# VH-VL binders against Gonadal protein gdl (gdl), part 7

Target 1, 194 residues: Gonadal protein gdl (gdl), of Drosophila melanogaster (Fruit fly) (p22468)
Amino acid sequence: MADIPATSEGSANTSEAVVEYQQPTPEFLQRKIYFLVDQLRTYHSELPENLQTRISYDLLTELANCVLNDGIFVIVKALMELQHETERHLIKIRMQAENEYEIEVAEWRSKIKDPEELRHILGLMKIKHTKKLHESDTKIIEILDQKVNDQQSTLQKAGVPGFYVTENPKEIKIQMFLLDFILRLSRLKYEPGK

## First folded at step 21 (VH-VL; from s1 with light chain L97Y)

Design s5
Fold by ESMFold2, look of step 21:
Structure s5 (fold): chain C 194 residues (1-194), chain A 124 residues (1-124), chain B 108 residues (1-108)
Amino acid sequence: as target 1 above (194 residues)
Amino acid sequence: EVQLVESGGGLVQPGGSLRLSCAASGFTFSRGHYMSWIRQAPGKGLEWLARIDWDDDKYYSTSLKSRLTISRDNSKNTLYLQLNSLRAEDTAVYYCARGTVYWMEGYKYYFDSWGQGTLVTVSS
Amino acid sequence: DIQLTQSPSSLSASVGDRVTITCRASQSVSSSYLAWYQQKPGKAPKLLIYDASNLETGIPSRFSGSGSGTDFTLTISSLQPEDFATYYCQQYSKWPYTFGQGTKVEIK
């Protein structure tokens, strides 16, 4: 007849709750886009005028939308690590060649006592070493250029605005600024309500 | 080993001109490097003058740009600075400096290598 | 332009002292793009710290940097006789890129 709700005091259980992934709301994403665009416009305004004119405001907005979820940041950081690993490996190879040359020079200095004979031998070794380094440097440049090409293609396929395969140094420079912008954004923590 | 060696300094009359050179060794000018000239008057701080990037874009100090020209010769691995209409306040040690960027780090304009400098003295 | 003001302009300290040098910017230095250089008398500057806190290769670990926004510091945890020098900060976030006026460190 008359039902009075029972008062129940919930019993606390010591347990870890299962956490479901929560999709960001459209409102949160819109505020995040505005934040990202504001940051990108700040970075853009800090550039010399000739670079500002080469990076449009539309491109900045497209970039903000592209990095709205964190997936692109993961890709860019992974590409950065691969590029740095390649560069360090190539530098180590060149350092090894210099070390081998230094060791060989020291060996000949200890073995040959005639100044004229020593000077002649070291002269020939220097010519040979210089040629070897030139050939190595040419190959190193080709490897690094191919890595840039591959990463341009990867970023383009991932949908990052402003990236495409190019060998034009002025266009590559612009892409390097876009990468700088992305990396700077990746280090920020977005706080809602700001 | 990276080395930068400046030359071309000396005593110059007011209104005169000099061309400074910076011979680089241990690296080749490339997309990963940019070059600058920076000067230091006796007892004073550092003053940036000019920069040339690997794509040949050039940047100048706004107060000095009418009197400076930066250039380079990649075949000789040498950087140049032309100084015109010299004045007493241009008396300084002139340094060339290198910056290095990696493709994925973007352009960051700090200087990881410096030459020993060349003295320019503009007589009173 | 971003003006960088270092404090103090000069200081004297004893070997073993902790030394702190401040660099204050007239406006925010985006992403902490700030470097520190050491210049010994008669020598060229040498890079110590980049991006406010990253130690350059070959620089002793007694040097460290910190800060963000407008306030940055260089710290020498235990001053050595070879640290007698002038120290400069430099920002590279906003063109034109600028140097501080320098801080001279003298050993007592």
Scores: ipSAE 0.755, ipTM 0.895, lowest interface PAE 0.7, mean pLDDT 86
Fold by ESMFold2, last read:
Parts: C-alpha cells; structure tokens; sequence
Structure s5 (fold): chain C 194 residues (1-194), chain A 124 residues (1-124), chain B 108 residues (1-108)
C-alpha cells in the first residue's frame, strides 16, 4: 500500500493501510532507514570536501538509525524553540540599549546650543554606549555558550551520535552540520512505496 | 546597529595588487558569525569570492583562489581581502557581508548584513 | 555547481501591482536553502527571504517566497515605491553557493 488514494471513498482497504503503516513492521523500518541514509548522503555530498572528510558515512548510518522512531525530532524541535526564545530575549535587550542611547543623544542635541560642548558630551556618551554594548555582547556570548553546552549534553544523553560537550570551534561546527542534517530530515515526509 | 565599512579600493594598473579592508561595528567576530567577500562588476550580478568561518576555515572561489587571500583581525574587528595580479575583469564593487549561525538551526550560508562596497577599477 | 536563472531579467510595473519573480536552479536545491535579496541602485543588497519562504525580521509582509526543488518564486503582493530595485536569489544547499543573475524591477 504505497499511499492513500486521493479520490477513494475510504474503505476497509484504507483503514487496513492506515493501521499497517501506523504500526511499523521490520520491512517498513528497513525501507525508512534506506530512505534516511540516502537523504543524509545527499546532504553530505553537498558539503565542501574538507567537511565531507570530517563526517564519516558510518556516522550518517548511525544518525539514520537514531531518528527512526521520530522521538529525536521532537527533542530537537523543542530545543530549537527554547533556543529561539533565548535569542529573541537577548536581541530585545540589545535593542533596548541602542534605543536608550538614541533617546539620550536626541535629548542632548535639543538641550545644548554650544556646538563644542555638544560634541564633547556626545563623544563621552559614545564611549559609554560602546562600553555598554561590549558588556552586553559578552553577557550574550556567555549565555549562548551555556545553552550550547546544555544542548550538547541533552543530545548526548538522548543518544544522538556525534554529540558530546566540547568548546572546540571545529568540533562545534561539525555538530552544527549534524543538527542541520537532523532538522532537514525532520521536514521530510516519508512515503512508503516510493 | 550592525555596520560594515569597506575601504582600500581605487584605480590600479593591470598586474597590480590591492588589500581591501572591512571594518565591522555593532557586533564582534565571534561564534555565530562568518564573513564573506562578494563583488559586482558594473551592470552585472553578484559573484561570491571568499568566506572565513569563525573557526578560521577559509573557502575561495575556484577560479580566483590563486589570486585571493581572505583574513581577519579579531582585535581590530576587521576583515581583509588581498587581491593580486589584477586584471580588467576584476573591475567591480567589492562588498563584505556577514552571516549569522544559530546553534540549533545549523550552518546556513546566507548574508544578513552587507557593507556599502568599495570600487576597484583596473585599467591601463 | 548549481546555476540559478532568474526570470524575467527585467520588468516594468506600477505601484500597487502584484509582481512575481522566478528563480530556476539547474539542480535541485535540497531543503529549499534559497534566499532572496533586494538591491537598490548604488546600495548594498539587503536580505528579504531565507529558506525559500521565511521572511527576514523587519521586512514588510507584502514580500513572500515559495518553491522547492528547482523552482522558486518571490512575490510582492502590492508593489510600493520603495520596492523598485534589483532582486537576486542565492542557493546555499550545495557548495559552492551561488547567486542568480538578478531581476530588475523598474517604475512603469
């Protein structure tokens, strides 16, 4: 039973097909693994050569097996939503700092008549603002680094191949490509019989 | 506000060399960013030249890589492109561009911020 | 390499018109990793759409993107005076990542 007929009345055949596909058989799982591996090999082949050598075909097979029951996709999507909430909050904080600076600049421009005094004050404000942005960016980086650490640990504990806690930029980059592959797989619809 | 400012363009003879700079402000070169150089010949489209990732991996256009070197100085928050053996066909506006990488979204190489560009004119 | 061909190369339109620009790839752009940029004369490009259909923050909702595989479209539902520009597509699924040749939208 390859797919649900679009114009069918929907009979016992449709009901049996739905039950059969909802309860995965060993044959269904083997076909799904082949499909997932084929997709992962396509994604892998699209990488620059130096990254292809860092991600083995064995690792791709392990990833395919790991995502068979869709549970990993639920975890990854939940982690992504948490990351997006954190990032939105951090962007809002940074935007508030910029807005406060622009308001202060406008206030001084309206109050100070002497161009030399105004230039001096705005120069001091720019130094203050630059320092505040640097402190904000440092805090943002620390929060994001902790989130990466937490996400690595969560994925490792969930049994996702290739994930472990690391601060090495080159290893983090590989993990980010593995996440990309998982997310791309999560957006696919597996259609039996194709 | 994120700002990218290119400099170092100008008129140069064929066979000459230039070093282009891109001063970044409003963000620091850190995890979550990659930088590229992209050029546009007069009246033509966009041509990608080179990229440097935050892990310092570098990538070059295949046809141009023998004549290009991308680099950055994190202490100056500045990106560079060295152009060698310039030819008339290298006449273009040269842009620097930034991409942002989000951990849970994976690496995606599109450009969220661009500089205004610097014009390089190669003529005899 | 994936070559991107935009059509039309140029068009003339009036304020309020619906404008559709297409980007056709020589090979499938897997996972719809395609972006759209707007470039006004004498200015740098600006990101509009990523992943074929996701609107970048701060971009008006009259811009939308769609498509998959080899065929992608950018649509401006009601053209505004500030929308007269050149538009570029870019794929980032298969290295090396490439741009379309551009579509110029002119004032009629």
Amino acid sequence: as target 1 above (194 residues)
Amino acid sequence: EVQLVESGGGLVQPGGSLRLSCAASGFTFSRGHYMSWIRQAPGKGLEWLARIDWDDDKYYSTSLKSRLTISRDNSKNTLYLQLNSLRAEDTAVYYCARGTVYWMEGYKYYFDSWGQGTLVTVSS
Amino acid sequence: DIQLTQSPSSLSASVGDRVTITCRASQSVSSSYLAWYQQKPGKAPKLLIYDASNLETGIPSRFSGSGSGTDFTLTISSLQPEDFATYYCQQYSKWPYTFGQGTKVEIK
Scores: ipSAE 0.752, ipTM 0.894, lowest interface PAE 0.7, mean pLDDT 86
Fold by OpenDDE, last read:
Structure s5 (fold): chain C 194 residues (1-194), chain A 124 residues (1-124), chain B 108 residues (1-108)
Amino acid sequence: as target 1 above (194 residues)
Amino acid sequence: EVQLVESGGGLVQPGGSLRLSCAASGFTFSRGHYMSWIRQAPGKGLEWLARIDWDDDKYYSTSLKSRLTISRDNSKNTLYLQLNSLRAEDTAVYYCARGTVYWMEGYKYYFDSWGQGTLVTVSS
Amino acid sequence: DIQLTQSPSSLSASVGDRVTITCRASQSVSSSYLAWYQQKPGKAPKLLIYDASNLETGIPSRFSGSGSGTDFTLTISSLQPEDFATYYCQQYSKWPYTFGQGTKVEIK
């Protein structure tokens, strides 16, 4: 009756190092805000005077506070990528329409031997193609405009100051500059103590 | 393909006025475009003169602001430049140039398309 | 205003040579908002590089841009016969937007 010694499996206490997400100190946040505001003021000062008057320092301060959360950069980046994909898709559609026309023209040239008849057919095709392209362009514009509105709404809901749904070109222009500022800030590395 | 074609150049007398046109053709996106006039004197560099943005904002060179007027006719897809009180120093090739702004890419004021240019000679 | 100074003003090179052109700004250019253009004799300028380092569509890969802050560089890795031209830098960081004075690349 050989007493098999019970090997005590040592419970490896995996001390999960609770990475205490040290909440940034209020002082750290304050310094970061000052840095962001200073950068935004620099960008603002680089604009023509007529645009400077349309973007207040209060708006810049609000924007600095908003982008203190890195989540805003992530949102803007995601929207940018989505916009690029949409544009690429629309360009492809346009190119396909053009290519189809060229193919069709080539086919008619191969089939029709009478020059007068061919000229007539090609003339009609050109008219039809021009109309089709115009319609396509109109649809493309509509899609892009809707996309802009959707993104305006998304940014507004995210709490980004200065964003709201609008079709006013002057207001859209200001929003584009605010986006430019956000994108510029997203490329900066804030280093405490520099 | 985007095409820009300048016209209206030629021989002009000092003190006269110049009106240039730039006919634009190509696909138009809801993407904003800005148009500019840029000139180049013989054997010299590039000098920006004026810009018109997609929202109709207009910008001028500080030194020439009082003599320049930029405008466009959307129905004709044509850009215009008026230059008054011409001087010998205004002798140059005048280019129209286009830039494109993208909604989510910020405002990048570089020129992606250029016309062939039109020569203006100011001489008595 | 931001002044852009290109160096050299002119250079002579042979086909196959590596060519480097510098553009120095009088102050920092934010977010690398710098473009490079090529202009052949009697022709309009053509965009080569935007945002300091992005190659324009249809431009050969032998062209490259680099730099940040005040110092920017255009490089042609292997000069081709069609590359003999004048090159210009342009900043679009601060209004008014300005061009460099140009660098002429001539055949040796």
Scores: ipSAE 0.834, ipTM 0.942, lowest interface PAE 0.5, mean pLDDT 92
Fold by ESMFold2, fold request of step 22:
Structure s5 (fold): chain C 194 residues (1-194), chain A 124 residues (1-124), chain B 108 residues (1-108)
Amino acid sequence: as target 1 above (194 residues)
Amino acid sequence: EVQLVESGGGLVQPGGSLRLSCAASGFTFSRGHYMSWIRQAPGKGLEWLARIDWDDDKYYSTSLKSRLTISRDNSKNTLYLQLNSLRAEDTAVYYCARGTVYWMEGYKYYFDSWGQGTLVTVSS
Amino acid sequence: DIQLTQSPSSLSASVGDRVTITCRASQSVSSSYLAWYQQKPGKAPKLLIYDASNLETGIPSRFSGSGSGTDFTLTISSLQPEDFATYYCQQYSKWPYTFGQGTKVEIK
């Protein structure tokens, strides 16, 4: 196992403080890099050949170095939580539009007693509701597209190789596989000697 | 909510061809989804046939790829499978199935929605 | 290709029984990318579990999944009459993605 270097903290308080000041040895980092690269090569070999040719072994090595510190995993997990919050908000927006339609229909039924006039008004309300749902769905798509753009920019600025802002579906697909690789690595436990 | 409805099956002679359709409703093909065809011979298990991804990349079963063509028409929200040079062994129920891809969840190929299938019978 | 072999091929059990179905892979299914489906007679398959252990939305909590590497298990903690079906595993770690042959569960 690697030696744990001494820290400036000379007290026996909190185990978290001790961990924060420890520095891994070059040998530990080298073994960790090889472990990460080995995992990434396995994931890469599992892809269809057309995707394998688009993700180079050099890129895999760059990914391994990028996630060598656990900091990138923290960023990726935080971005996942933000995406989940956004998705729940978007579902709520669509449900609110449907609920508002039902309320408006009920109000018109209570106001209009002439069956022919009511039928005409409900017909117009249906057209209005369909247009509102279309506008809501368009807005949802715009929000999701902006979120992908923001996440690409965040990952790029964090130094994650292979990420940049793009709207090209083929490039986005590659980035999704790189994210998959990072997420799979984040769930592994590196234990030297095992 | 999400519905997939296959059609175009029926009785066909060996060597013949068919085009199967899968009409989708409750979602659109344009974002975050991939579509597959999967078949099940009578009394047998599931066999994956073909997939079309969001970016139009297409993948085929290695044993069948010379006889299959997957395509879609986004304006009709409809998936297609062209079956050529049909044999008796191709007799099966053919399902279309959907998978969803989430940007930050990773890229995973399991099927969250299935149609009820269309029967193709290849017999003289 | 990763071949998935399910065991048993069929079983019969009473309501309330704990039922266990296994799925063994010919090689490791990395990251536990394995799903379970239920197919009732005359119906299409339905997703139960993804990533070996994650329960799909709307699936009763009596269904659970576990496993890693080459060995995976679907468990029904207390079998109900509506659980009569054939169950399939599917791996999506290594292209091409493949299905198990199925396990038929019959209620006594």
Scores: ipSAE 0.748, ipTM 0.888, lowest interface PAE 0.8, mean pLDDT 86

Design s5
Fold by ESMFold2, last read:
Structure s5 (fold): chain C 194 residues (1-194), chain A 124 residues (1-124), chain B 108 residues (1-108)
Amino acid sequence: as target 1 above (194 residues)
Amino acid sequence: EVQLVESGGGLVQPGGSLRLSCAASGFTFSRGHYMSWIRQAPGKGLEWLARIDWDDDKYYSTSLKSRLTISRDNSKNTLYLQLNSLRAEDTAVYYCARGTVYWMEGYKYYFDSWGQGTLVTVSS
Amino acid sequence: DIQLTQSPSSLSASVGDRVTITCRASQSVSSSYLAWYQQKPGKAPKLLIYDASNLETGIPSRFSGSGSGTDFTLTISSLQPEDFATYYCQQYSKWPYTFGQGTKVEIK
């Protein structure tokens, strides 16, 4: 059990007390770097060899230094939540279109008694629905691709090693593994004292 | 909505070859997904065979590597598995399976969608 | 390679029972990258749980997963008639990614 000492004036209310508790020592930072690098090397060793050669040990060290003060974890988590919200919205639109189609089919089944006439109407509705879904899916892909571009730019401007705007699938794959590494590190609890 | 439909199974003689197909709809291979072939012998568990990633990198089961070729045709949205030098122990249901790549979550290699499978029987 | 061993290999249970299936890894599954699948006879597998504990969309809340390191558990809190199936775990932390041998849940 480690507890933060209190002073008679309430150290949490002063900038000097905040600075003392928020300023890690060089020894703490060095131990944290070694811990982070050790974790990243483990994640790296778990990859297929062809991916291991594309992600250098120098890049792993740069990542460890980049995330040392936790600021990058906050950015990555925020970007992840924005991406998930966008994806949930797009899925909802897609499901609503499918549900509306099913309702419309049921309404026609209740209205049209002639089986031949019903089959013709439902056939036309299926063609219309399929075209509507295709147009929606094309737009969804464009939205998601723009999100990737925007997030690459954000990470690059934040100084995260290995990120830049690209449409090359092989480069995007590497960036996605770097993101995976960052996210896995963000879930770890670092406990000082070896 | 997402559908994977395998075809090309059937009865094949030992030593023969077979090309399995997996027609995909509701998504495209060229973005956001990776594809795998997984088989299941009668009464047995799941055995991963091969994977093709969005960037066209290919991975194979070590024990079967010399006899398998995975490929895709993006214009037809179709995945293929070429099986060569077939043996009785290759008798199985062959599944096409999809994994989704999420930019912010990276490549996570679990399978969120599966086809119905196609039966390959290797017998005289 | 990480070998996954499921226990038990089979079990017999009644509707309403609480069922627990374990998956033990030969090495640590880093970051708990482990999934659970359900396969009913004559059907393809279906994803239940990913990242050890996250319930896939559309899966009933009676399914839950837990665990880390080398020990993982799938729990069905109140077994339903449609839950009689074979269950598989799969790890995706260390290449090559591997499946457990399966656990068959049968009607008693």
Scores: ipSAE 0.750, ipTM 0.891, lowest interface PAE 0.7, mean pLDDT 86
Fold by ESMFold2, fold request of step 22:
Structure s5 (fold): chain C 194 residues (1-194), chain A 124 residues (1-124), chain B 108 residues (1-108)
Amino acid sequence: as target 1 above (194 residues)
Amino acid sequence: EVQLVESGGGLVQPGGSLRLSCAASGFTFSRGHYMSWIRQAPGKGLEWLARIDWDDDKYYSTSLKSRLTISRDNSKNTLYLQLNSLRAEDTAVYYCARGTVYWMEGYKYYFDSWGQGTLVTVSS
Amino acid sequence: DIQLTQSPSSLSASVGDRVTITCRASQSVSSSYLAWYQQKPGKAPKLLIYDASNLETGIPSRFSGSGSGTDFTLTISSLQPEDFATYYCQQYSKWPYTFGQGTKVEIK
């Protein structure tokens, strides 16, 4: 098929393209910080009051400075993809166990003629399968909990304010809101000057 | 796999009290889940009443806060709603509902599982 | 508080029709944190769509959502007999989180 021609007209690029052609000035960075803080204050104001008191304005300012250079967005998106890959793997393992059980049930139904004997065997298989599934789910929970721990550590080492290793549900909840704020910022298009 | 079964509804006199229960199976309350009560009056839309989060924080509808108490018993995997000082306008189907939060997906409050509801009728 | 107004409040349609339901917010729903639910008569609501456009697991692909800011849309591309129900939008960007009043889809 025909090649896509390169254009050379002097039309303005998108806001992101404009940033790529220019080095950040102190004025640009000041406007960007204000924009980020304004967005974070909006997200903060949307929370219930008890959560607002748990997330200080100082923390929001630290977060805005942390994501100013976009590098943190790259890290967070990479951690998100790794988390999704882990979850997909665990789901497939669980689905395989259910499929194997269904196949085994079908095999016994084809082999056993006595309805009472079949009911007894399937009852024992259900008990065994339920126990195996519970043990598998326990291991899955442990893997997911360790993943949270690892990602807390990674974000802390990357310098993201508010992140540290903890198992306290109240602290984890705050960290989840900070992640939500970061993800929401990552989806915004910054329009310099407006 | 996930099931929510409400109970404790019925006919109640004005000024009375009820305790609604929601028995949960297929998940545990404390692992990335939050639970809510939502009601629907006959012919009306959905009205959120109360929520209890994974960390045990509780939230209530402003107009009903003084008459509601949400609680849970993790050992029984059961959610409760205490309704006090009932009036005719409290007649509704009461649903329990679950929300799930995954660490990297953000903390968001929509409801992925609902029970079938329990009817509360407040009549003279 | 963010009030959600759905349009139309009710509609009649035939199997195979394309159905569009709108949800308008009284102020911006930041980050498009809006969900859609289906409720059949005598049944509990069921989640269809979250974050305005993400289809929940197990929901048929004929359902889709779109929109941002104050204007959101649920579309059913080819209405099926099991789709006659009431549909609700819900925002979860600003506390307190709120529901629309509902849109009833009936048999024509």
Scores: ipSAE 0.743, ipTM 0.888, lowest interface PAE 0.8, mean pLDDT 86
Fold by OpenDDE, look of step 21:
Structure s5 (fold): chain C 194 residues (1-194), chain A 124 residues (1-124), chain B 108 residues (1-108)
Amino acid sequence: as target 1 above (194 residues)
Amino acid sequence: EVQLVESGGGLVQPGGSLRLSCAASGFTFSRGHYMSWIRQAPGKGLEWLARIDWDDDKYYSTSLKSRLTISRDNSKNTLYLQLNSLRAEDTAVYYCARGTVYWMEGYKYYFDSWGQGTLVTVSS
Amino acid sequence: DIQLTQSPSSLSASVGDRVTITCRASQSVSSSYLAWYQQKPGKAPKLLIYDASNLETGIPSRFSGSGSGTDFTLTISSLQPEDFATYYCQQYSKWPYTFGQGTKVEIK
């Protein structure tokens, strides 16, 4: 009866190093803001003069402060993905409508032997198809416009400066540039001390 | 299908004016698109001339600004270019080109669609 | 203004060759806002690449774009007969937007 010694399983205390998310120091934040503002000013300077006058330095500063929170980048990215998905879906719908027309045309070509009759049928089909496409396009535009408004509202509620619900193309254009700026900033890696 | 068809080219006398048209089909350029005129002299590169955005902002080449006018007729989905005080150096193929701006993608001022161009020859 | 200089201005290659064209900017092009176009003789330019590396829909995969900052490259992995053309880069980072002078790819 050989006493097999109980090997004491040493409890490896995996000290989960609680990576204390050290809150960034005020100095760090200040330097980061400065960096972000400088980048934004660079982007601003790359615009045509008429657009430069429409985007104030104050707005850029506010934007820099806003994007200190990485949450804004996450929101913008999520909205972008949603927008892309919507657009892809709408494009597919339109393409399906076009394909259906082509299939139908091919079927008529196979069935109708008289050229005059075929020409007449194809003419009518084209008219109908054109109308259908126009209606489809109108609906697509409406859906996209609504999505823009929803996203404007979301960004506004998130406190992103310069965003509000509007259908004014000139205002939307400014918002698009602000989005561009945010997206550009999101691709930058801020390295302290460089 | 997106189509751009330029017209209005031909032989023009020095000091004259040209008016080019670009008929667009397959899209509405007043929404989410900008339109540009770009020319190419024989055996030369591409030269941007003018742009009109969806919000009706107009941009011109600095060197030609005083001679150029870009406009559009939304009802006809047609882009126009007026070039005045024509010179021999204005001999070129003139292209209309489209760019598309997407919400949430930033501004991307590249040209996804081009017409076949129209030749303008300035000669006495 | 950002000046774009393409290199070489012309090259001769054979079908099947790897072709590389460079586009150098006089200053940094933000976010890689660079496009490449192909132009065949007597035809309009055609978009190949946007945002430095994104292949346009319908463009063969033998075309690729790369680069950032001031240096950009268009590569054709295996040159096809239909690829003999002039290629242009274009930046849309800083107003005014500018084209390169072009690179002519000729048959050897």
Scores: ipSAE 0.830, ipTM 0.939, lowest interface PAE 0.5, mean pLDDT 92
Fold by OpenDDE, fold request of step 22:
Structure s5 (fold): chain C 194 residues (1-194), chain A 124 residues (1-124), chain B 108 residues (1-108)
Amino acid sequence: as target 1 above (194 residues)
Amino acid sequence: EVQLVESGGGLVQPGGSLRLSCAASGFTFSRGHYMSWIRQAPGKGLEWLARIDWDDDKYYSTSLKSRLTISRDNSKNTLYLQLNSLRAEDTAVYYCARGTVYWMEGYKYYFDSWGQGTLVTVSS
Amino acid sequence: DIQLTQSPSSLSASVGDRVTITCRASQSVSSSYLAWYQQKPGKAPKLLIYDASNLETGIPSRFSGSGSGTDFTLTISSLQPEDFATYYCQQYSKWPYTFGQGTKVEIK
């Protein structure tokens, strides 16, 4: 009757190191804000004077505070990707229209032997095609304008300072620079103590 | 296809004025683009002169600001440059160039399209 | 103003050679806002690279750009006969935007 010693299975207490997501200290956040503001001021100083006057330091400070939330970078990147996809799609549509025209032209060239008749047909086709392209371009512009408005609204709702729905080119230009600043900041790594 | 065609170059006398044109096709520069004039003296590098943005903001080289005027006619899709008080040193090939701005990408002021250039010779 | 200094100012190379051109900025160029252009004799400049490393559409893959801060490089991995030209860098980080003085690549 050999007493088989009960091997005590040592319960490996996997202490799940609860990585306490230490909430950034107020001091850390303050330093980060100062860093961000400093970067924004640098970007601001790199602009032409006429644009510098249109972007206040207060707006830069508000923007710095806003981008403390990494969620803003995520939103902006997502919007950027969506915009790129839209643009690519629209370009493809336009290219298809152009390609169809070229194919049609080639077909007519193969079918019509009389040079005068061919010239006349091709002339009419060109007029029609030009008109079609113009209409297409107009629609493309409308779609893109609507996308801009939608994105303005999204950024405004997200609390990004300086964003609101507008069709004013001067205001849109400022918003584009603010987006540029956000994108630049998104590429920076804030390292405490450097 | 994007095309830029400069015109208005030629022989000009010192003290005279120059008006260059750049006819654009394949795009509308009144939206989403900026246009610039850049010149190149014989055997020299590139010198930026002036820019007009899609929102009609105008920028000039500091050294030439008093002599330069950039403008556009949207109805003709044509860019213009006027240069006054011409000097021998203004002898160059003058290029019009396009850049494109994208809403979500910010302003990237590089030139994606160039004209063939037009030669201006300032000589007595 | 940001001054861009290209090096060398000129070089001689043979077909098939690896060519490297450097563009040094007098101050940091933020976000790699640097472009490279090729100019053939009697022709307009052509965009090669934007944002320091992005190859323009239709440009051969033998061209590449790299760099950040103050130092940027254009590389031609294998020089072709059509690549004998002058190359220019241009920064668009800080107003006024400026060009390098150019680098002439000549046939050896």
Scores: ipSAE 0.833, ipTM 0.942, lowest interface PAE 0.5, mean pLDDT 92

